# Ledger of designs, part 26: VHH binders against SHC-transforming protein 3 (SHC3)

Target 1, 186 residues: SHC-transforming protein 3 (SHC3), of Homo sapiens (Human) (q92529r149to334)
Amino acid sequence: LGPGVTYVVKYLGCIEVLRSMRSLDFSTRTQITREAISRVCEAVPGAKGAFKKRKPPSKMLSSILGKSNLQFAGMSISLTISTASLNLRTPDSKQIIANHHMRSISFASGGDPDTTDYVAYVAKDPVNRRACHILECCDGLAQDVIGSIGQAFELRFKQYLQCPTKIPALHDRMQSLDEPWTEEEG
Below, E stands for the ipSAE of ESMFold2; O stands for the ipSAE of OpenDDE; V2 stands for 0.75 times the mean of E and O plus 0.25 times the DockQ between their complexes.

## First folded at step 10 (VHH; framework vhh_7d4b_2)

Design u08 (from r07 with G53W; at its last look DockQ between E and O 0.71; V2 from the best seeds 0.61)
Fold by OpenDDE, look of step 10:
Structure u08 (fold): chain B 186 residues (1-186), chain A 125 residues (1-125)
Amino acid sequence: as target 1 above (186 residues)
Amino acid sequence: QVQLVESGGGVVQPGRSLRLSCAASGFRFDTYAMGWYRQAPGKQRELVASISWSGGSTNYADSVKGRFTISRDNSKNTMYLQMNSLKPEDTAVYYCAKSWTITNPSFGTTEFDYWGQGTQVTVSS
């Protein structure tokens, strides 16, 4: 990926994920991303997701998905995908919306057959905590985006494996990333 | 529309070899990890092997390690499973698989949630 690949996509916002993705099975993780797409698309005006009345989300999914952050929702953004991070910027590149380090991104989804124009990924950051970020990628771009993310995942992992000295520290740090953000009950 | 079409299944004797093929269409094949699953009668579907988008990384179930080889030809949008030294325990429906959700390998193994129709492999004396 070199310096990375850049796409122009629409940012729809994110929704908090209240549980560690590591604690969830693959099916549940997949469902979380799909539900996140659905919820955010419903919340953002103009989002092309006339999602057919999906079955009401399971109680479980509702307990896992928290509040939405719709800051920057509906904005066209520059998404740069690299082995280092997913970088979301305003089109003029003056404002960083988010910079998610690859190590903070657990998974990405190209949606499902019903949401082919959407990409969702789960990342941790200081602002949104653990959140599923939703991108609208029209005109088949979603496949390119998700493909690039996947490639970045794999390449980064390869790099990690080639640097054995960093392997233990990353495993330990990744475990630390699963520490529940203790809400300091102030 | 995404399509995964398996072929190459059949009935073979123990110790023989079989090569499965999966023809993929409807998505950018060269950007996705792919995998093979199998489901034996009365058993759960299990991951047999997976391969990265580039083919540079492969993963195998312990039960097939050293006997099976997963490969892909991105120019042909085709994935393969070379199965050597087949055993009766390998009898199953084999499924070509892709995923809509990509897991960061640092967080876990790649799993798949979309499958073809499958091809029957029967190993019997």
Scores: ipSAE 0.603, ipTM 0.797, lowest interface PAE 0.7, mean pLDDT 88
Fold by ESMFold2, look of step 10:
Structure u08 (fold): chain B 186 residues (1-186), chain A 125 residues (1-125)
Amino acid sequence: as target 1 above (186 residues)
Amino acid sequence: QVQLVESGGGVVQPGRSLRLSCAASGFRFDTYAMGWYRQAPGKQRELVASISWSGGSTNYADSVKGRFTISRDNSKNTMYLQMNSLKPEDTAVYYCAKSWTITNPSFGTTEFDYWGQGTQVTVSS
């Protein structure tokens, strides 16, 4: 995947994920993506649903998903998948919608019989924190997209393991989240 | 539809070898990691071996390391499990597996959640 693989897909939006993927079992991760797809599809005007009949969400799933963000919803986008990132931009390349570093992407799911035309991935970034992003990928493209993401995961991880001797800069070593104190100076 | 069809099982004596095959269809086989699971009588299904999409990375359960070899031929959409030095404890139904859900390895162990009907391997004297 050197320079990456680019697909044209439809961005449907994202929905907040309130739990770390590391704390959830594998079956629950798949159910989270299905519920996220369902909620976002219902919220986007004119979006086509993936399901004949929506199952009621479980109590656990309802507690894991937060509010949706429909900025750019329904837009055709260029998705570039590389070992560095998932990069989402407008087709005219005037605007980068999102750039998710590979290390910040925990999980991807889709292309199964229940979500044939959808791919969902969970990523963390400064704006949305942890969110599940929903892509509509028609004409069997969902399986290509999910496969490319899987390839990028494995290649990036292998690259990291083979080059562990890079010494991080002081700024990089101090990248941990520090909670700012809410203090009003009046 | 995705189909995974296992073959090559049978009854063999301890110390002998078998080669299992998994014929895959209904998805782009050459972009997915694949795995072999087994389920022994009275036990839960367990991962035996896994292989990356290119074949460049493999993993094995401790109980089969050095005896089993997983491989794939992406031009034939087929995955294999070469099982050498078979023991009675290897007796199980063996399943070819894939996953609809892909975990970033830096966040956790990849599991597989879709498998075929399986092929029986019986190792007895």
Scores: ipSAE 0.544, ipTM 0.724, lowest interface PAE 0.9, mean pLDDT 79
ESMFold2 (binder alone), look of step 10: mean pLDDT 81; pTM 0.822

## First folded at step 11 (VHH; framework vhh_7d4b_2)

Design v01 (from r07 with N59Y T109V; at its last look DockQ between E and O 0.63; V2 from the best seeds 0.60)
Fold by ESMFold2, look of step 11:
Structure v01 (fold): chain B 186 residues (1-186), chain A 125 residues (1-125)
Amino acid sequence: as target 1 above (186 residues)
Amino acid sequence: QVQLVESGGGVVQPGRSLRLSCAASGFRFDTYAMGWYRQAPGKQRELVASISGSGGSTYYADSVKGRFTISRDNSKNTMYLQMNSLKPEDTAVYYCAKSWTITNPSFGVTEFDYWGQGTQVTVSS
């Protein structure tokens, strides 16, 4: 997957994640992605709404999710998945919705029985900070999309391990930044 | 429905080999990482080995490195654990496992939350 793969999917929007995903239990991470899908689907007109009744979120979930951003909600987009990034743009208008470098993406979830047509991923960018981005991927495409993301994660990590010369200056700059994603302590 | 069915367990003498299989259904097998856990009597489950969706990345617990090999055949929706040079300490119930979340390896090791019924492996003289 070095050159990347492109899908046409529907972008539903994103919702801010107010805490580092690294600081959360695995169960909480899973609940966050399901809650994010639920909230965005309820807000977007014409979204494929097979999502059933939701239960009230725990106090933990209510403190973790922030405001949604629906600026591009419901739009068909071109999603390109490569070892470098997830790039989201409109197919015909050349407008960039987001470009998420692999190092800024922590998780992807989707294709499970409760969210069969959805993929959610958590990433940082300057516009939305740390947010959970929601894609609607009809006709079984969700599992292809999540699979391609997984392959990109693995191939990028192998490339990093095989790099004989690292760039310490970039790593040092990221460690010194006082932003939400720089507070993810390793 | 997601189904994970382990097989290939049994009783063997120390130093011999055993091959476990996990047949998977109800999801697209090649998209998700899979793993093997084991649980000896009176102990907590421990992750023994894991393998990426493509099969290109593996993890092994220190206690089994060099003796166990995890693999998968995505055309048969099956994961394997080849267990060589077995020791009495390897006696346990072995479980295959799955997760719906894919973790970027730079952020952490993939964790699993779906297990099969398990298959017993007993290594005794």
Scores: ipSAE 0.471, ipTM 0.692, lowest interface PAE 1.2, mean pLDDT 78
Fold by OpenDDE, look of step 11:
Structure v01 (fold): chain B 186 residues (1-186), chain A 125 residues (1-125)
Amino acid sequence: as target 1 above (186 residues)
Amino acid sequence: QVQLVESGGGVVQPGRSLRLSCAASGFRFDTYAMGWYRQAPGKQRELVASISGSGGSTYYADSVKGRFTISRDNSKNTMYLQMNSLKPEDTAVYYCAKSWTITNPSFGVTEFDYWGQGTQVTVSS
């Protein structure tokens, strides 16, 4: 990806995820992402309702999904995807909306038949804690975006494997990701 | 609509080889990871192998490592499973699998939520 790939997408906000994605089965993770998209789309004016028939959210999902942060919701943003991070900026690039380190991103979904115009990803940051971020990506762009995220995941992981000294056991990797993002004061 | 169509299954003797194919349609094939599952009689469905969208990363179950090779041709929207040195314990219905989700490999193995109809593989003397 080099310096990364940049897309223009609409940011719809995020919803706090109160449980570690690692602690959830795949079905639940998928449901959380879909529910997050649904909730955010309902909350953001002008968002295209992705889900025709909303089944009432399960009690379980309601217990996992927290409060929404709709700051910057509805804004067109510049999304830069690299092996280092997902960087969300205002179109003029003057303001950073979010910079999610690749290590903090656990899960991404997008382009499915029910949410064809949406990409959702779960990331940790100091502002939102653990949250599912929702992007509106129209005109087939969702698959491009999710593809880029996948590529970034893969490349980052390869880079990690090439540096043998830092390969914590899978168990240690899982624990390190639960550690709060300490800003390395460089 | 997403379609996954498996082919290449059959009956073979132990030690022989089979090549499974999965023809995919209804989505951008090169974007998403694909996988093979199998389900033996009376057993749970298990992940056999998976491959990233680009084909640059692969995963194999321990039981098939060194014998099976997963690959894909994105120009043909087709995924393959080369199965060598087949054993009776490899007898199962094999399913092509897709996911709309991507898991960061640092967090675990990519899982799948969409499957084809499956193709029968029988290894018997």
Scores: ipSAE 0.718, ipTM 0.865, lowest interface PAE 0.7, mean pLDDT 89
ESMFold2 (binder alone), look of step 11: mean pLDDT 80; pTM 0.816

Design v02 (from r07 with T109L; at its last look DockQ between E and O 0.69; V2 from the best seeds 0.58)
Fold by ESMFold2, look of step 11:
Structure v02 (fold): chain B 186 residues (1-186), chain A 125 residues (1-125)
Amino acid sequence: as target 1 above (186 residues)
Amino acid sequence: QVQLVESGGGVVQPGRSLRLSCAASGFRFDTYAMGWYRQAPGKQRELVASISGSGGSTNYADSVKGRFTISRDNSKNTMYLQMNSLKPEDTAVYYCAKSWTITNPSFGLTEFDYWGQGTQVTVSS
């Protein structure tokens, strides 16, 4: 219920993450977002992707990432970050591109020197598909976006600590628990 | 270029105090959680303390709780570890750490993937 923050960013799309983050080496998680950004930029028509400094493809990371979903690729979107969710809507706000409950979002990366204008996050959607969602955020906005996501994570976790007592077991159960979608649309 | 530069390590007698500093550059310091790790000879690297980007949340290993205090000054891009009541078992190389990835705490502790060169702390009995 806290006041969310809204950004206008470009949605580049998402790409399947075929393995649980817990099954991967710690060092691999940041690399997943970098590879996901690279692949989605290659698939989305646009001059920015065509002129970006390219990296050699990683065979290890290629086995972790699946197919891209470009349904809304390249669209400016409204991203609302709150302690409840990351909500992505089309510019006219008549269609929800994604609504990921905070407990369904495992991590986010972005705003670093290698991905200065990008933020990516990994979440399960309502149909249990795990995907990395890529946002293009210009002019230093990426660091503001990732910072807001981090703050939302911290605030939600503080709420959790005030109630639940078995954090590891609840963590596993929270991957299966999403709040109803109906309130946002009804 | 991202840099994490530790300072303040040294040799100290048991029961005394030491303050470690980590000067950070090359990134938006206030956006990221930061941490201190340590590694003693023959042991695995362990998280000692962590602090959120804002400084509003901290976490400590049980072995240092009540003796160590992590803090940060975002205006100086510096993180600190105040180590009081030092014991011989605190002897280790201490690393300042950050992550380019922000992990949802509901999925586990913040994981760090970038370290400085480390600073030696030796507590001689």
Scores: ipSAE 0.512, ipTM 0.713, lowest interface PAE 0.9, mean pLDDT 78
Fold by OpenDDE, look of step 11:
Structure v02 (fold): chain B 186 residues (1-186), chain A 125 residues (1-125)
Amino acid sequence: as target 1 above (186 residues)
Amino acid sequence: QVQLVESGGGVVQPGRSLRLSCAASGFRFDTYAMGWYRQAPGKQRELVASISGSGGSTNYADSVKGRFTISRDNSKNTMYLQMNSLKPEDTAVYYCAKSWTITNPSFGLTEFDYWGQGTQVTVSS
C-alpha cells in the first residue's frame, strides 16, 4: 500500500459499541455492524436506505449499540487507507475527522448484498471510544474500500510477524488493545 | 447472488490425495477471505483452513497442518484444498466458506458466515 490509497467517500457518522467485539461471537459482531449501518442511515438525511424491512432490532443489539455521533455526517471525505491507519479528512484536507490507528480497528465489513454501498468498521478513538464508523461508498467503491482495508490488515500483520521482538503473545495483544489510547505526549 | 459451489469430493483409500475446488460467484472474489470447513457425522462443523483475499496468508487446523494446502486463483474465482495423506478421520462433508467481514488478524481469525452446499469426502480402506 506504500503511502496508502485514498478514496472519496461519504462519511455518515458512527455509533458507539458498548461491548468489546472480542467478547462477542461472530454472528453478533456481524449483526452489530449491520444494525449500526441501519441506525446511522436512518438518522442521516439523504442516506440511501438500502435496507429492506429490517426485523426489529433485538434487545441484545440495542444494549450493545450506544449513541450515535453524527458529526460530519453526510460529508464527502478523503479516506486514506494505509498499514498505519484509516485517515478521514475533509476534501480540502484541512480538517481531520478521524485518524484510526490500525491497531485500534478490529474488523470491517461491507459490500454485501444487503449493504452494497456501505462500509462499516469498528475502531477505538478518544472521541468516540469504541464505535462503528459508517461510510457510504457508491458505484461499487465499497468493495474497493473493504479490499484495501483487508490488504492493510494483512500487510500490517505480516510486518508485525517479521519483527518477533515486539510480538506480544496473542493474549497480550488482545489486552493491549483494550488499553486506552495513551496519547504519546509528543 | 453469492454462490459457492464445491467439487472434487469422493471416496479414497487412506494415504491418497484429493483436491477440492470451490467456484465462487456473486461477489468480488479477491476482496474476501475464504475458508474450508468440514463436518463429520455426529461432530460439529470445524474450520479446516482459511486464506486471505490476496492469498498471501493462510491458516490451518492443527489436525491437517502439513497435509492440507489451501490456495486460490483469483483470476478464476476459485479456491482449492489440496488434501494429501488422507486419513479416515478426514471423512466429512467439506464446505466452502466466505465472510463479508474482514477481521484484523491482531484481533483474531476471520470467521465465515456464507457456506456452499458441501462435498462429501470419504476416506476408507
Scores: ipSAE 0.561, ipTM 0.792, lowest interface PAE 0.9, mean pLDDT 88
ESMFold2 (binder alone), look of step 11: mean pLDDT 82; pTM 0.832

Design v03 (from r07 with T109P; at its last look DockQ between E and O 0.53; V2 from the best seeds 0.00; counts 0 for: pae O 5.1 > 2)
Fold by ESMFold2, look of step 11:
Structure v03 (fold): chain B 186 residues (1-186), chain A 125 residues (1-125)
Amino acid sequence: as target 1 above (186 residues)
Amino acid sequence: QVQLVESGGGVVQPGRSLRLSCAASGFRFDTYAMGWYRQAPGKQRELVASISGSGGSTNYADSVKGRFTISRDNSKNTMYLQMNSLKPEDTAVYYCAKSWTITNPSFGPTEFDYWGQGTQVTVSS
């Protein structure tokens, strides 16, 4: 449906998630996203205002989280949320940081009192594989951003129920299997 | 801090009705799906009903379909469970629940990680 909604947010980076999120219980998935936010905030210059002293990562969380990708860290970006994708672009719109189709996104977290200024989401793409992407959304914007993501999830799912795609098994393979995304796959 | 406070429970005769309320605070209420769980003595906690942030989508356990109605008033930060035609097997502690994570429905069902203190519903002659 429509062109989506666009926000200007700060991209902090992403951190690889080495296990399928479906293979983890809900409590572990929540801890992973909070730890991902903490690690990326610690690594990004100028994000120190949100940094808090934290205990060392548990051995369990260290086995699930991989390397960070900070290539675009700290940049204000345009985030466009539509029923088709989350699209992250540089301010001049000449560089795509990431384009995550809805089929490739498992969930989003943040915008509650524990993570007031942050939104995290887990998605696959060819560059970062499965990674947790961290957005800093100051001035109350985080709740609007995660709300828009939730609405996009719900609208896309309703479209699927009415007009299913030809390849539902592919999305399940991406979420359930630890396999790379193929280049020729639509 | 997130707070969920249930009210409206009590002791009623079979066939009667009750309306449960959940007052919510500490988060933007209209962003999150909400749910009602119940736990009967000696049983596992089970999902009774859930409702999307906008209120446009609802889901019910088979055991309560047609008898229970979940709703929300986002202007009052309150969720409701209208419980009609109550049966003795509906006896349980009822819990209001929320989640801070928004799950892509293609990934799986909504799971909840915050609960209130609960309100007792007892259906007996």
Scores: ipSAE 0.517, ipTM 0.709, lowest interface PAE 1.1, mean pLDDT 79
Fold by OpenDDE, look of step 11:
Structure v03 (fold): chain B 186 residues (1-186), chain A 125 residues (1-125)
Amino acid sequence: as target 1 above (186 residues)
Amino acid sequence: QVQLVESGGGVVQPGRSLRLSCAASGFRFDTYAMGWYRQAPGKQRELVASISGSGGSTNYADSVKGRFTISRDNSKNTMYLQMNSLKPEDTAVYYCAKSWTITNPSFGPTEFDYWGQGTQVTVSS
């Protein structure tokens, strides 16, 4: 497992996603992430993406997106992308902001044409439950970041296929991602 | 700016083969999933095939499975669709598509947000 790829990006926080991404069509998933970017950018001072006249959010999107967690919003972070996880740390690497196991990440997307510097991903964690996390990736870095996430997804999937032992039926795989993080009782 | 340029379309008889190409520019080609869509007259645009950034994963519509093959050459920034055993029902404008969205492969196909201008494929006796 290579050490992963590390980027310096800005963390803007996250917004709760009240529905499973698996239960949604792709169009809706994309809309959710875009709306999440928009909402978080509006909430975080200095975020560049907030300026264009937002179409009023659809009632549907409003029902899917919950409360924002703006802890660590606006911070420069070290983002490490690997087949194991997305790891978000403070620049000094002393504090972990989030460590999202790749299995917990269901969806990732870039922004819309007006928010090209943003990357959003949906992950499950004990703190935020299911949430869309927003990253500001300046200077074209967003493409690199989203690409790295995609590569990690693909590689993990390949690895999974090569280890034939527990290929749960596609149905079972989808259920396992909805299983709450069992705290390994260490 | 993202650019997708389709080529290789034409008129063929049933049972014949065509190979479509999509030349991509303006983005890191090897990073993004790509796909082919088609739109027949009076029908909705439908996904034909998709391929991951690395080319390691592919997905096909049931209607083309076993006949069509999607591939890519990342060194040439080009995606291909080999269409064999063509049928009249395959007549459509075929569109190259780029994804900005990444979905865990376990959750289904990738969504696409950029499209080429399309190339006409006509299958007629």
Scores: ipSAE 0.023, ipTM 0.420, lowest interface PAE 5.1, mean pLDDT 83
ESMFold2 (binder alone), look of step 11: mean pLDDT 81; pTM 0.820

Design v04 (from r07 with T109K; at its last look DockQ between E and O 0.50; V2 from the best seeds 0.61)
Fold by OpenDDE, look of step 11:
Structure v04 (fold): chain B 186 residues (1-186), chain A 125 residues (1-125)
Amino acid sequence: as target 1 above (186 residues)
Amino acid sequence: QVQLVESGGGVVQPGRSLRLSCAASGFRFDTYAMGWYRQAPGKQRELVASISGSGGSTNYADSVKGRFTISRDNSKNTMYLQMNSLKPEDTAVYYCAKSWTITNPSFGKTEFDYWGQGTQVTVSS
């Protein structure tokens, strides 16, 4: 990915995820992502409600998904995907909406038949805590975006493996991700 | 519509080899990780091998490590499982699998949520 790949997508906002994704089974994680997309799309005016009649959210999902942050919702953004981070910026690149370090991103989903035009990813940041961020990616772009994220995950992981001295035990990595984002005091 | 069609199964003697194929359609093949599962009679379905969208990363169950090789040809939308040194315990229905979710390897293994119909592999003397 080098310096990264940049896409123009629509940011729809995010919704807090109150539980660690690691503590959830795959089915639940997938459901959370889908539910997050649904909720955010319902909340954002003009979002293409491409969602077929979804079953009412389970009580479980409602307990896991918190409040939505719809700041910048509906805005066209520049999304830069690299091995370092997902960087979300305003089109003029003057304002950073979010900069999610790759190590803080647990998973991403997108391009599935029910959510063809959407990409969702779960990340930790100081503003939103743990949240599922929703991107509208039209015209097949969702698959490009999710592909790039996947590639970034893979490359970063390879780099990590090549530098064994920095490989905290998977256990330690899992714990470090639960540590609050210590602001590097610049 | 997503389709995963397995082929290449059959009956073989122990020590022989088989090559399974999975023809995929209905999605961008190179974007998503793929995997092989197997289910033996009376046992739970288990992950045999997985491969990243690019094909650059692979994972194997310990039971098949060194004997099985997962690969993919993205130009043909096809995933393969080369099975060497087959054992009777490898007898199972083998399923091609895909996922719509990409997991950061730092957080865990990629899991799968869609499977083909499966192909029977029987290893017997």
Scores: ipSAE 0.689, ipTM 0.840, lowest interface PAE 0.7, mean pLDDT 88
Fold by ESMFold2, look of step 11:
Structure v04 (fold): chain B 186 residues (1-186), chain A 125 residues (1-125)
Amino acid sequence: as target 1 above (186 residues)
Amino acid sequence: QVQLVESGGGVVQPGRSLRLSCAASGFRFDTYAMGWYRQAPGKQRELVASISGSGGSTNYADSVKGRFTISRDNSKNTMYLQMNSLKPEDTAVYYCAKSWTITNPSFGKTEFDYWGQGTQVTVSS
């Protein structure tokens, strides 16, 4: 990826995710991203429809998703995907929508038959805490966006394994050097 | 239509080899990590092997390390499991698997939530 790949997409907003993704079974994670897309599309004027067929959400899914943030909703943005981050800016670069370091992004979904024009990803940042961010992409572009995110995940992790510089500073913690996971639920 | 179609199963004697194939369609194959699960009679499905979207990273269950090799050909949208030195304990239905989401490996292991119909492997004298 080098300096990254840049796409122009529409930012629809984000919704707080009230539980750690690790506290949910894996089948629920996919449903969360699809529900997040649906709720944000309902709330954003002029958004392209997320689904051709909609079902009411379960009470469980509704309890996992919190308040939405629509501050930049519907804005065309420049999305740069690199091994370092997902960076979201206005096209003139005067405003930062979000800058999510790769280590703060847990998973992504989108470009599938049920979400053809959408990509969602879950990340932590100081403003939105843990939230699912929703992007609307033109026909076919969602597949390229999700593919680039997947490549960035793989390349960043490969770089980390080659140069594992994350060493515990505390004496007692050195025995956990083979841990691939950072506990960031704070 | 997303489809995962397994093939290459059969009945073989212990010590022999089989090669399983999984033909994938309806999605961008090289984006997703893929895996092989198996389910023996009366047991839960268990992950046998997994492979990253690029093919650059693999993982194996302890019970098959050194005997099984997972691979993929992204130009043919096909994943493979080469199964050598087969044992009666390897008897199971083998499933090809993908995820609807991609997981950042810094946050956890690859997990799967979509499976094919499976192919039977029987290792018997």
Scores: ipSAE 0.595, ipTM 0.764, lowest interface PAE 1.0, mean pLDDT 80
ESMFold2 (binder alone), look of step 11: mean pLDDT 81; pTM 0.820

